# Designs tried in a protein design chat: VH-VL binders against Glycoprotein 24A (csbA). Part 4

Target 1, 102 residues: Glycoprotein 24A (csbA), of Dictyostelium discoideum (Social amoeba) (p16642)
Amino acid sequence: MVDLKITLVNEDGESTISGKGHPLPAPLIFPPIYIFRFTQYQTEGKLWDKNEFQIKSGKIEFDGEEYDIPESKGTWSKDDEENAIDVNLHLFRPPEKFFPKN

## First folded at step 1 (VH-VL)

Design T4 (framework fv_tislelizumab)
Fold by ESMFold2-Fast, scan of step 1:
Structure T4 (fold): chain C 102 residues (1-102), chain A 120 residues (1-120), chain B 107 residues (1-107)
Amino acid sequence: as target 1 above (102 residues)
Amino acid sequence: QVQLQESGPGLVKPSETLSLTCTVSGFSISSYYVHWIRQPPGKGLEWIGVIYYSGSTNYNPSLKSRVTISKDTSKNQVSLKLSSVTAADTAVYYCARDRYSSGWYGMDVWGQGTTVTVSS
Amino acid sequence: DIVMTQSPDSLAVSLGERATINCKSSQSVSSYVAWYQQKPGQPPKLLINYASTRESGVPDRFSGSGYGTDFTLTISSLQAEDVAVYYCQQYYSYPLTFGQGTKLEIK
């Protein structure tokens, strides 16, 4: 596992999560229509949440590398399911969610 | 050294299937999108399709019924098959790597191209 | 399909002068446009990606600009080795499409 920090921007603003994760393929590939799918685990590997987001911009920082997250070009549909980018996050604190609802 | 090299028969008969191979060195096709593009003599560039690092594909709708792109990650090779060829398929065929696999789709490394003539 | 239209089809520019090539898309493509240079007998070479980001090793005289539907490739001071056909390409949506090309030659 490596240090992982993800910052996402969408209609609701900016959201950042930090933790540990498995190394992402380098370079990380973003198809024109994509969605991030986050499976979040506590330290013991117990699942907390899954979240899916269409993204306007963002950044992934891992193990000293940086990746810009480009805008998803178009509207997500289930026909684009293969374009989901799955990220497994191991968090050492209470569950966090991208873009928590208030 | 990063390089893509196309290979295949230079002459294909009408109605047959064109089969081309793109041999990749200096990077892994498991980490990059690889595209196929063609250029008929004296004309512009036409995008044929792409294979993702995952093995999923997307094809130009004008060719979709005739095109298959596949890969063999153990050989680091990408293949293009185009069925039911006609004289309109005569072109130089290129394979190309996406620039940073962040989905920018600028193609930063191209093969030299292989000429395919469809003729009896 | 998104149609990319280049203008002019051909352009003659004197050495040392500015060359400007335009590319228009049939719908907004945001910044998702690349520019390529192709010399006879060679594959295309990527010059600019993301509308304005110059690729490593590409001379500073090349620049790209634009957003939405109108894009421009500029060569600030034409050199002899710049004689080529130039293509714009959108990668906003599938299928990926190229402009018809602009042939640049010395006046």
Scores: ipSAE 0.007, ipTM 0.586, lowest interface PAE 14.3, mean pLDDT 82

Design T8 (framework fv_tislelizumab)
Fold by ESMFold2-Fast, scan of step 1:
Structure T8 (fold): chain C 102 residues (1-102), chain A 120 residues (1-120), chain B 107 residues (1-107)
Amino acid sequence: as target 1 above (102 residues)
Amino acid sequence: QVQLQESGPGLVKPSETLSLTCTVSGGSISSYYVHWIRQPPGKGLEWIGYIYYSGSTNYNPSLKSRVTISKDTSKNQVSLKLSSVTAADTAVYYCARERWYGSGYYMDVWGQGTTVTVSS
Amino acid sequence: DIVMTQSPDSLAVSLGERATINCKSSQSVSSYVAWYQQKPGQPPKLLINYASTRESGVPDRFSGSGYGTDFTLTISSLQAEDVAVYYCQQYYSTPYTFGQGTKLEIK
């Protein structure tokens, strides 16, 4: 797994999650949800105190690529079986570079 | 095509620091992980660690007090330093790249390996 | 650390016969297992990734299967050029770990 960093801005300010992670296979539902899985991570900011959040803006940094997150919404969840965390971003346009075959 | 080539001294004395270089051609070290793996004579493979384009490193806990992996992007090279060597560090040392292929990460390109013998 | 254990340590198979190598992990690694072939004097060559995905250029006689803790590499019809040591590897978590290797020889 590569380094993955997601920075999100909402009414509470800036929050980040960074560490070892990767995008999961492209979604097959509408509206689309893009999932980023972290297996080792560090969080900063108040956004992570709740399972769901509004996004004013943000950035995904993965595998040398950057994607600016538009105003949207997201959730995060813990996968206790795999000891992982999933960040689920509800984006109407695919971040093409991270999901090369959508 | 991308190729990796290891280089360094073939003989290192006990207690000294082993220094190896992995030179990448046909691609940039900034686009993937570079791993170091070693193989003692007649034995299996042991993962040493990796470095990512950001400079982030991860080391095998059994070696982390002695290991440093670094990069020089201007020379397209990754270096391994292993301090306080003993006869147990005698091995063929490989570098390998790992990158994302849409369904996973795996080490698809390996160098030919460089033999290191630790003896007086 | 996740321990990868292969069986058998060595096997001899006649040309054209099926060869099967097993790999067990000490804890679940999902599908994050790769298989390598190593011939004397050469670096390991990736054959299978993500438990069952064959690498480009690898002959169809090679296949991988498994999930969780039990994984298998199969060579459906052994050819002379398949004589080598085979390694499984997990990349689910660091440190990455390899099985001890299985030496495949012609009977």
Scores: ipSAE 0.007, ipTM 0.590, lowest interface PAE 13.4, mean pLDDT 84

Design Z1 (framework fv_telazorlimab)
Fold by ESMFold2-Fast, scan of step 1:
Structure Z1 (fold): chain C 102 residues (1-102), chain A 119 residues (1-119), chain B 106 residues (1-106)
Amino acid sequence: as target 1 above (102 residues)
Amino acid sequence: QVTLKESGPALVKPTQTLTLTCSFSGFSLSTSGVGVGWIRQPPGKALEWIAHIYWDDDKYYNTALKTRLTISKDTSKNQVVLTMTNMDPVDTATYYCARIYYGSYFDYWGQGTLVTVSS
Amino acid sequence: EIVLTQSPATLSLSPGERATLSCRASSSVSYMHWYQQKPGQAPRPWIYDASNRATGIPARFSGSGSGTDYTLTISSLEPEDFAVYYCQQYSNWPYTFGQGTKVEIK
C-alpha cells in the first residue's frame, strides 16, 4: 500500500482524503474516469458529505509525486465489504505511470 | 521557442546498431510531466511510435520492438538518445523526435532524419 | 494492442467540399488525437482529446466521437487542407496510430 492524498477545492473550500491507497487500472472508456481506492483513510472537509461533487482545482500526492486536478467533477463510493472507499475523478490526461508497461 | 532536432547516420548496414540523438531547446527534461519520444515513418507508410522517456527517467517501449530498443536522457545537455539493434531493410524510415507532456499528445516535432538500411 | 482503422483510405474532393474522416478502435479508448502531415514535413498536432483544436487550427476543423468511433470533419476544404490525417490513441500502452486518410484534390 502506498501513501495517497487527494486535496480538492470547490466553492465551499478545501477537502482532503489521505491514507493508504492506489490507483485502479484506467478503464477503456471515454470520457476518462480515474479511480483511486483507499483502504485506510481519513477525510476532512464538506466535500465528502455528498457522493457527487464539482472540483475547481486540486492535487493528488502519490508515491512522492504530485499531480494537478483540473476543473472537473468527481464521485465517491464506499465498499463496505472490503472496508474501502473509491474516489472517481473525471480527469483528462491521466498519469502514464499508472498504466502497465512491458 | 521550442525546437527539436534529430541527428545520426543516414545509412546503416543490416545487423548494425542505430544510434539517434534528439537535441532540444526551449524546455527542460527537469520539468515535471515533460518527456521526449521517438516516432518513425517508413516511406509512404503510417507513423509508428517507438519509445519515449519522461523527466523522471521512466521509459516506455513499443512491444514489437522492445528487445532491440534503449532510450536514455541527459538532462544537463538537453538530449535524448535512442539505440536500436540489429537493423534490417524494413527499418528504413524517417525518424522523428517529439515532445510529449504527461498524458498528452506530441506537441512539438523535429524535422525528422531519414535512415536507410541497405547493404 | 489497440488497432486503429481509418476510413476511407483516400478522399478525392474539390475545394469547398465537406470532408468526413473516420477512425475506429478495436476496443474503447480514453483519448484520441489527430495529426496532419503534408509531403516532406513532420506531422503537426491538429485535434487533441477528440474535439479540442490545437493552437492555430482553423475553426472549419472539428473532431467528435467516444468509445471506439471518432470522426474528424472539415466543413469546407481549403487548398492547404489537402494532406494525410492520422489518428492516435492514448488510452493504453502501447500507443498506436491509424494508417492515415489521404485527402487529395479531385
Scores: ipSAE 0.006, ipTM 0.599, lowest interface PAE 9.9, mean pLDDT 83

Design Z10 (framework fv_telazorlimab)
Fold by ESMFold2-Fast, scan of step 1:
Structure Z10 (fold): chain C 102 residues (1-102), chain A 120 residues (1-120), chain B 106 residues (1-106)
Amino acid sequence: as target 1 above (102 residues)
Amino acid sequence: QVTLKESGPALVKPTQTLTLTCSFSGFSLSTSGVGVGWIRQPPGKALEWIAHIYWNDDKYYNTALKTRLTISKDTSKNQVVLTMTNMDPVDTATYYCARTEYWGDAFDIWGQGTLVTVSS
Amino acid sequence: EIVLTQSPATLSLSPGERATLSCRASSSVSYMHWYQQKPGQAPRPWIYYASNRATGIPARFSGSGSGTDYTLTISSLEPEDFAVYYCQQYSSYPWTFGQGTKVEIK
């Protein structure tokens, strides 16, 4: 289990999801989507009230590494059976810093 | 062009150890997100994933087989090696090596496969 | 271990007909891939992440599904489409494959 935290800023202010998780394999679509799965988590902020959101800026913190999120968009979904949340970020480039980690 | 090719013995006796080598070209196992794994298929049956190794040397094994398996890589030789101990006739299968891109994505390029028969 | 059950085991159809292949998981999965395999050949990636066609795969192939229920559809069979199709989950280790659906000429 590895520490994972995503902080997102949009029109509603700052929202955060933090806990244990990891990046998942990306779908083969364009523009690319980068998926982060949280298996243990807590959320703060208003972003989580909607499953689709616009991102002004943000930060991914994973296993001691940081990646700044540029202006973009994203979605999130809940898997009740696995008690997990997927955060899907529509980014032009992957957060390369995290690829050696799982 | 990306190619992978399996090599190893065609015949193995029960209780012996199998060693298979996957030799590849057209990519490097030092590239972030790349992995190589092994999948087997007994004659007329389904595919079964065996083991996987990533660019960062992370290794994953099929839980049912893990006590029998070792996977390793030699990035300078472009090779991945699988060993499987205590072979049994039920292990008779075509063994494939295959590549994954982007941190364990789908198996996008496969070797031709090598048939390993286990009999006395 | 997540068990994938494909149905039907064999689908006998003629060119021009629609084929619908099912893959059911024993527990919820987020990612399902599909492979095509012809006799004497290695499997070939066909559909990634439930619905994304691999490079070069014709538009007559489509994938759909979520949770435990996934489908591969061929809108109008061509002669080259007769093959065995395998689903594979990529949600958890160990990765598992279904037993395959054979699409054969009637």
Scores: ipSAE 0.007, ipTM 0.591, lowest interface PAE 10.8, mean pLDDT 84

Design Z2 (framework fv_telazorlimab)
Fold by ESMFold2-Fast, scan of step 1:
Structure Z2 (fold): chain C 102 residues (1-102), chain A 122 residues (1-122), chain B 106 residues (1-106)
Amino acid sequence: as target 1 above (102 residues)
Amino acid sequence: QVTLKESGPALVKPTQTLTLTCSFSGFSLSTSGVGVGWIRQPPGKALEWIAHIYWDDDKYYNTALKTRLTISKDTSKNQVVLTMTNMDPVDTATYYCARTYYDFWSGYFDYWGQGTLVTVSS
Amino acid sequence: EIVLTQSPATLSLSPGERATLSCRASSSVSYMHWYQQKPGQAPRPWIYDASNRATGIPARFSGSGSGTDYTLTISSLEPEDFAVYYCQQYSSYPYTFGQGTKVEIK
């Protein structure tokens, strides 16, 4: 498992979440929701004070690869049983390096 | 007001290449979530999706027609162009262009052009 | 590709009668849309995302369904409702349409 970092920019400025995490398997249906699970993490910025957010731009850094996040929407939620947080990105196109097609 | 209009030749000979232009107003293909596609309908037959292009220049083609198709956009001119090679009489149809807008929750063909009839015959 | 099968092919009814149109997908669909088409005209968006009426569509039209089975219902036919109705899936490429159900005057 490698470290995962997501940086998001919205109307309130820049926000980040980073730590121990990984992408969950790619969705099979449209429109796709791409899920990144963090088991240990730190957050900065105002985005994380709300569970739903608009994204103007951003970046995903995982396993030495980078992906620029286009304008989109997202949510995040806590999984108290697993002590984890899921960041759910509603993207029209996949972050290709992390979700290769068959 | 969103409008789309197809233009191109009304008559094409077998083996020739068809070029159709979709001219639109009231929206931009630089807007995130917007796409424009082409759908055709042979006389008395069902609708068949042909190709689609999105704001980020991503392109999709009907697999049965893919080797014959090219779709492109000119965002400054508000135009989408479809090219189809090796025309055959079975390609005789009314060709429509239509807009999709994906708001990260759903999308459908919300505005359509009037259609242009293309007849393929010698 | 996802194949959409519409039934019946033709529905012959009188004004005032209830119409029920079926659209069945060969695999599960998350987004199903319906379009109305009259002779010589472009298709018009009618119902989107299974159950939402497009702008200006009368309340007598309703859509329902999920997975592989979808239905368009017209509670009481008006003269202007006689047309061909097409379902369309927006779940995977290639986008596909059904063959259409023609609602005609008996």
Scores: ipSAE 0.012, ipTM 0.643, lowest interface PAE 8.4, mean pLDDT 86

Design Z3 (framework fv_telazorlimab)
Fold by ESMFold2-Fast, scan of step 1:
Formats: C-alpha cells, structure tokens, sequence
Structure Z3 (fold): chain C 102 residues (1-102), chain A 122 residues (1-122), chain B 106 residues (1-106)
C-alpha cells in the first residue's frame, strides 16, 4: 500500500480522497477504466455523497508521481468486508499512456 | 448546433488513394473528451467503423484496414481528414464522419454527417 | 474483435404491435449502443449505454441488457418506427456494429 490521493473537480467544487491505496488491474477496454482501491482513507468534499459523478478535471498523486485527470466520469463503491473504497475513473487515455511507469 | 459534412471525390479508380475531409461546426477538437470517427456502409450492407481521432491526437484504426489508413486533424480549420490507400471496388461505400463526446451518458456517435458515396471502379 | 449478432434479421409487424430486437456479443461488453437508420439517411443515435434514450427519442423505446445479451424493445410500433436498427459496442477496438435488424410493415 503506498500513499494515494485523488483530487477531483466537478460542479460541486473540489473533492479529495487520500490515504493508503493502489491501482487495481483494469480490463483492456475502451474507454479505459482505472480502478483505485483505498484501504485507509479520508474524504473531503461533496462528490462522495453520490456513487456516480462527473469530473471536470483532477489529479492522481501515487507513489510520489502526479497524473492529470481530464474531463471524464467516475463512480465509487464501498467494500464493507475489506473496509475499502474503490474509485473507478472512466478515462479516454490508454492505460499505459496514463501510467507510464505502471 | 453540431454539424458535420463529408467531402471528397465521388469516383476513385482501383489502386488510387482516397482522401476524405470532415468539416464541422458547433464543437472544437481542442475540447477534452471530444473525438471524431469515420464509419462506412457499402450499398445494402452493415455499418463498418474505420478510424477515430481524439482531441489529444490519439488515433485508432480498424485492424483489417490499418495499413491503408491515416487519420489527422486540423483543429484551427475544424477538419478531420481520412486517407485510404490502394482503393478496391469492395471499398465502394457511403462514408460518414461522426462526433463523439464523453458525458454522463457514455460514449456513442451522437451527431453524424450526411455521408458521401465513394464509388471505386475503372 | 467483438462480433455482434442481431436477431431476427427482419421483423415484420403491424403498427401497434410490440417489437423486441436482440443483439448478442461474442464476449462481454460494457458499452452497447443502438442506432436507427432509414433509407438514404445517416444513422441516428437511438439508445446509448444499453438503456438511455438519446435526446428526443420517444418513451416507447427501451433498451436493456448487460454482458453479452442486449435487447431493444418498442412497446407499440408507430409508422415512423419502421427502419433498420443497428447495435454497436464501444468496449474494445476495433469498434463493431451488428448486421442490423430491419423492422418492416407486415
């Protein structure tokens, strides 16, 4: 588990989730879906009040690197058994292009 | 209002190169999430996707046609250009360009041009 | 590539009847869309992402399905509904369309 932070901007302003997490394997489909699991986390902002959300812009900070999130769509879900949250970002960038050192 | 219009030759001889231009208005290819694709339809047959280009110049091609295809954009002119080499009579089809934008509703071709018929014959 | 098989190829019905059109994918898809096409016209977006009606599409049209099996239903056919309907997946490149189902007047 490394430090992971996702900052998202939408119509409701800026929202964040930060803590310990990692990307999950995503299917090679289009548009690419990037899945991030947080196991120890804190959330701020109104995005988390709904399971489905629009993204105007954002950033992923993972293992000391920063990645921009373009205009897109996301969802999130809770895994109560593992006390985890999965954040799913539907992005148009190929997985390899978005994470050059994945 | 989003509009797209295809232009290019109506008749192409076998072995020649086809160049089609999609001219559009009502959106910009500099907008994040925007893309333009090309779809063709031979007379009386199904639709076949050809190629797609995105705002960030990312390009995708139909695998069966990939070696013959080039797609490019001129954002300042609001144009997308498709080039297809070594034309054959089986490439006779109506060629459409179409807009795609990701929104809360997914990704689909929401606006289409009227199509341009390209006949390949000697 | 993902192959989409539509059935039936032709559906002959009268106005007022229910139409059910199927689209089956050779492997699981996440994004299935439907287009309506009339002779001499470009396709029109009809249903996107399995179940959402495109702007201006009447409530008598509904889409459903997930995975490999998708359905377009017209609850009561109107004269303007007779057309060819194509399904299309946007889950994997190359993007693919079904062969179409023609809904024609009996």
Amino acid sequence: as target 1 above (102 residues)
Amino acid sequence: QVTLKESGPALVKPTQTLTLTCSFSGFSLSTSGVGVGWIRQPPGKALEWIAHIYWDDDKYYNTALKTRLTISKDTSKNQVVLTMTNMDPVDTATYYCAHRYYDSSGYYFDYWGQGTLVTVSS
Amino acid sequence: EIVLTQSPATLSLSPGERATLSCRASSSVSYMHWYQQKPGQAPRPWIYDASNRATGIPARFSGSGSGTDYTLTISSLEPEDFAVYYCQQWSNYPLTFGQGTKVEIK
Scores: ipSAE 0.008, ipTM 0.616, lowest interface PAE 9.5, mean pLDDT 85

Design Z4 (framework fv_telazorlimab)
Fold by ESMFold2-Fast, scan of step 1:
Structure Z4 (fold): chain C 102 residues (1-102), chain A 119 residues (1-119), chain B 106 residues (1-106)
Amino acid sequence: as target 1 above (102 residues)
Amino acid sequence: QVTLKESGPALVKPTQTLTLTCSFSGFSLSTSGMGVGWIRQPPGKALEWIAHIDWDDDKYYNTALKTRLTISKDTSKNQVVLTMTNMDPVDTATYYCARIWDYGYFDYWGQGTLVTVSS
Amino acid sequence: EIVLTQSPATLSLSPGERATLSCRASQSVSYMHWYQQKPGQAPRPWIYDASNRATGIPARFSGSGSGTDYTLTISSLEPEDFAVYYCQQYSNWPLTFGQGTKVEIK
């Protein structure tokens, strides 16, 4: 597990989830999908009141590295068995620097 | 503006290899995110996705057909080539090539080419 | 692989009636698309990403759904709407299509 922070910008403003997490295996499709599991987390902003959201831009910080999130679609869900939250990022184009994958 | 067209033999004998070429215009496979797929449809049956190739030369194949399929591209010629080995009468179908881009849907299709497999 | 099941297989209706076509996935899907196909023709893109009409598609067509359950609705059938409709997922390789729903005139 590493320090993980995702900041997303949409029509509702800026929303952040931060804590401990790791990437999960994702479907091998194009445009790419990235899934991040948070096992310990805090949220700020209105995105987390919705299960599905559009993203204009964003950033991900993963173990000290920073990555840009381009225009995309996101969803999130809770995993009650693991007390975790999964953030799914469905990108419309590849990012300039690819996110970590399992 | 965007057009795709399939070409290849109309008749193939059992056990032979099928080679189909997709020739296109109005876009480039050097464009980030751009891909071309092959889809087939046996007479009176449903659509079946066969293979994919994209701008960075990533290739994906139908699981049941994988050992028989090869897909390649020539970006400078605006062509994608599909080969399928060991043809069988059940492979008789109309074969389409189609562009896949935004959201991963096929937005432009070729007219299709009917390939009949018989002795 | 993701299996897409369309229902009904055939829908027999008259012009002016409402048509509702279902597509169910064996697991959650990121993107679901719909195509219209008429005899002797290549499929045409119809609805992309569940609910967006492709260019030129009449407003009487609407798509909805998320996760595993998706629906294509035609509010009032016109003669040119009688065709086969296919759903297609863009979530996992291999890509898959449903078996199609034939909308035919009664």
Scores: ipSAE 0.008, ipTM 0.636, lowest interface PAE 8.2, mean pLDDT 88

Design Z5 (framework fv_telazorlimab)
Fold by ESMFold2-Fast, scan of step 1:
Structure Z5 (fold): chain C 102 residues (1-102), chain A 121 residues (1-121), chain B 106 residues (1-106)
Amino acid sequence: as target 1 above (102 residues)
Amino acid sequence: QVTLKESGPALVKPTQTLTLTCSFSGFSLSTSGVGVGWIRQPPGKALEWIAHIYWDDDKYYNTALKTRLTISKDTSKNQVVLTMTNMDPVDTATYYCARMGYSSGWYFDYWGQGTLVTVSS
Amino acid sequence: EIVLTQSPATLSLSPGERATLSCRASSSVSYMHWYQQKPGQAPRPWIYDASNRATGIPARFSGSGSGTDYTLTISSLEPEDFAVYYCQQRSNYPYTFGQGTKVEIK
């Protein structure tokens, strides 16, 4: 398991989710959706009170690397059986440097 | 309907600066999830991506050409401008501008007709 | 930079025949697109994200592949299909194109 933290900024300010997580295989379809699963997590901020949200900017910290989140949309859902949370980022920009394939 | 058209000089002398304008209609660079790029093709050769600019003014350049390139946009005029310094005969090519977008999978979905730029003394 | 190598350089075929075009990347890519270009014309989007046909592209065209190996197949060539086909990767900057495969009349 790897440390994973997502920080998101919207009209209401900054919100974070941090803990242990990993990206999920996304459908190979466009527009691109990036899915991050957290299995041990802590949330801060008001963004998590809504299941769908706008993103002005943000940051992903994953395995010591840092990636900027551009203006986009997001959703999240809770998987009670797995005690997990999925954060889905609907990016308006190609993510060539966002999540490395190597 | 989406249309793009390139304009600029047909002839450039070695060491001069090339300025090309892409004028478009049917979409706006004020809309999130769109960008405009430049691709060139020397006569009888392969396509080469040069640069692109996104709606939020984020710019990307081909590393081999980066020091010679400037890309900018004028959202109110629906124009993207490419400037390339220190032109050389090997830069002779047809230059295309093309749209890319989130809704179309970020491939270049609409292209201009291209403008041939010849570099010679 | 990622180098895309297309093979064969030229395919000489007759209408009705099957064409298979290869595009090989020097390292793994996730996003591969194909464009068709006819003499004197701008390239046209053809296949995106390996296997999806762009709007209006006939069902006889199919794309497949993953990682380093991608293929464009034309099940039965029509006269209008004779053209140069270019692959393009979007996974890494700079974006790169292959050198093209020319499908010509035998």
Scores: ipSAE 0.014, ipTM 0.653, lowest interface PAE 7.1, mean pLDDT 86

Design Z6 (framework fv_telazorlimab)
Fold by ESMFold2-Fast, scan of step 1:
Structure Z6 (fold): chain C 102 residues (1-102), chain A 123 residues (1-123), chain B 106 residues (1-106)
Amino acid sequence: as target 1 above (102 residues)
Amino acid sequence: QVTLKESGPALVKPTQTLTLTCSFSGFSLSTYGVGVGWIRQPPGKALEWIAHIYWNDDKYYNTALKTRLTISKDTSKNQVVLTMTNMDPVDTATYYCARSYYDILTGYYFDYWGQGTLVTVSS
Amino acid sequence: EIVLTQSPATLSLSPGERATLSCRASSSVSYMHWYQQKPGQAPRPWIYDASNRATGIPARFSGSGSGTDYTLTISSLEPEDFAVYYCQQYSNWPYTFGQGTKVEIK
């Protein structure tokens, strides 16, 4: 469990999700989806009003490292059984220095 | 101009192996983000995705069919080959090959399709 | 496997009428695409990523939706619009298609 913060920027402004979480094994799929599971989380901004969002740029801060998110699409879903939220980022070319793995 | 064309036998007997070739032009399977898939459609039925191969040689198969399927590419010949073993009359369908392309805003979609080739499985 | 259910199976309408086609996914989907298919022809990309018209597709076609519920709308049917429309999800493996909605002339 680590502290995660994802900040997304688009024409609607800045939106952030932060809290305790961890990367999950992603489905074997193309384009790649990177999944971050949050528990005890806070959201700010309007991107989280819809379960689907479009990103012009963003950043993931995780375990002291920072990863820049290029233009992309994302979704999120709630897991009521575990009181958690999964944030799914559709990243075409993630940096190798920060690569959530299956 | 992007074109794709399927080729292979029109008639296959039950238990035989089907081999289909997709020949294409106007793009390369060495291009980042490009893939080619196979989709089939039995007469009067819905479309069913069966297999896919990407520029990096990643391969994906329909789980219901995966034990029967092999997909490969020959980048120098601009060809993708699908092999399906143990053919059955229920496999009678028009088989299409199609290109997938990734765009950040659209994700992947099948943007160009071949004309399709009808494969009939009958004794 | 994500199952896509399209409704209605058949939609019988006259030119000039509005058509509304539904596609529902068994689980949330990130990318939903629509294809048009006429008899004897390969499917044509029609709407990609829920709401974007492919090149050359008339403005009377619109797509909407997110998560599990997606809709294709034709604001005023033209004779060339009578065809089968398939939804397809491209976000979860294996990639799946709906069973199709046939838009036929009344």
Scores: ipSAE 0.017, ipTM 0.617, lowest interface PAE 6.0, mean pLDDT 84

Design Z7 (framework fv_telazorlimab)
Fold by ESMFold2-Fast, scan of step 1:
Structure Z7 (fold): chain C 102 residues (1-102), chain A 120 residues (1-120), chain B 106 residues (1-106)
Amino acid sequence: as target 1 above (102 residues)
Amino acid sequence: QVTLKESGPALVKPTQTLTLTCSFSGFSLSTSGVGVGWIRQPPGKALEWIAHIYWDDDKYYNTALKTRLTISKDTSKNQVVLTMTNMDPVDTATYYCAHSYGDYWYFDLWGQGTLVTVSS
Amino acid sequence: EIVLTQSPATLSLSPGERATLSCRASQSVSYMHWYQQKPGQAPRPWIYYASNRATGIPARFSGSGSGTDYTLTISSLEPEDFAVYYCQQRSNWPYTFGQGTKVEIK
């Protein structure tokens, strides 16, 4: 688990989720999605009021590095068993090191 | 806002090396996820992907052409350079550079193309 | 490499007619895109990820398919739609394009 922060901009302005988390392996589905799991987190902004959202732009900060998120869309869901939030970003490609091999 | 433009020689002799430069504005190859590819099209024929370079300097080449190809970037100049050795008349084509984002993104922004004719 | 075969090679139709363009892959692919190209111009992105219209593309265009079989449909041809359409897969390296389908006036 590392420090993870996602900042997203949409029609409602800027929203952020930050805390402890890690990426999950990218699934082979269409459209491609990239999943980031937060286990200890705080959220700010209106984006988190809806499970599905459009993204105008954004940034992800992971283990001291920063990556841009392009115009796209995403979803989020809560994993009640693990007390975690999964943030799913569509069409985002972070560096290969975000997705450790299984 | 975003522009790409190809530059290089219009005429190349057989066996010579071709060097093409893609100059762009409105994005940076230091931006995570960004890549630039080269695609060519011989007169009256289909599109053929040549090579691709990503922000992290990861490089991919068309398997049929890979021994002849080198792709590099100069992030400070906003340029990507493609070099192709041992040119042949069958390499006569319009060469395009194009922007993409990520592994699965399409080529969303294209240069105007530059015609390279290979003849003696 | 994955070979993409487009059919028909040429489709001769009149304005108002429906056009259906096929793209078949030699093996299963997940990420298929379509481009439109007019003479003397660079290709323009048209449909991405099988079914999503690129910015500014009219609603008369639709894409569908999965696995090895993909289609681009134009519900009612307009004069500006006569062009060559190329499919492209991004699932595997090397990236490959089909040979194109030319949609021409009858």
Scores: ipSAE 0.007, ipTM 0.617, lowest interface PAE 8.6, mean pLDDT 83

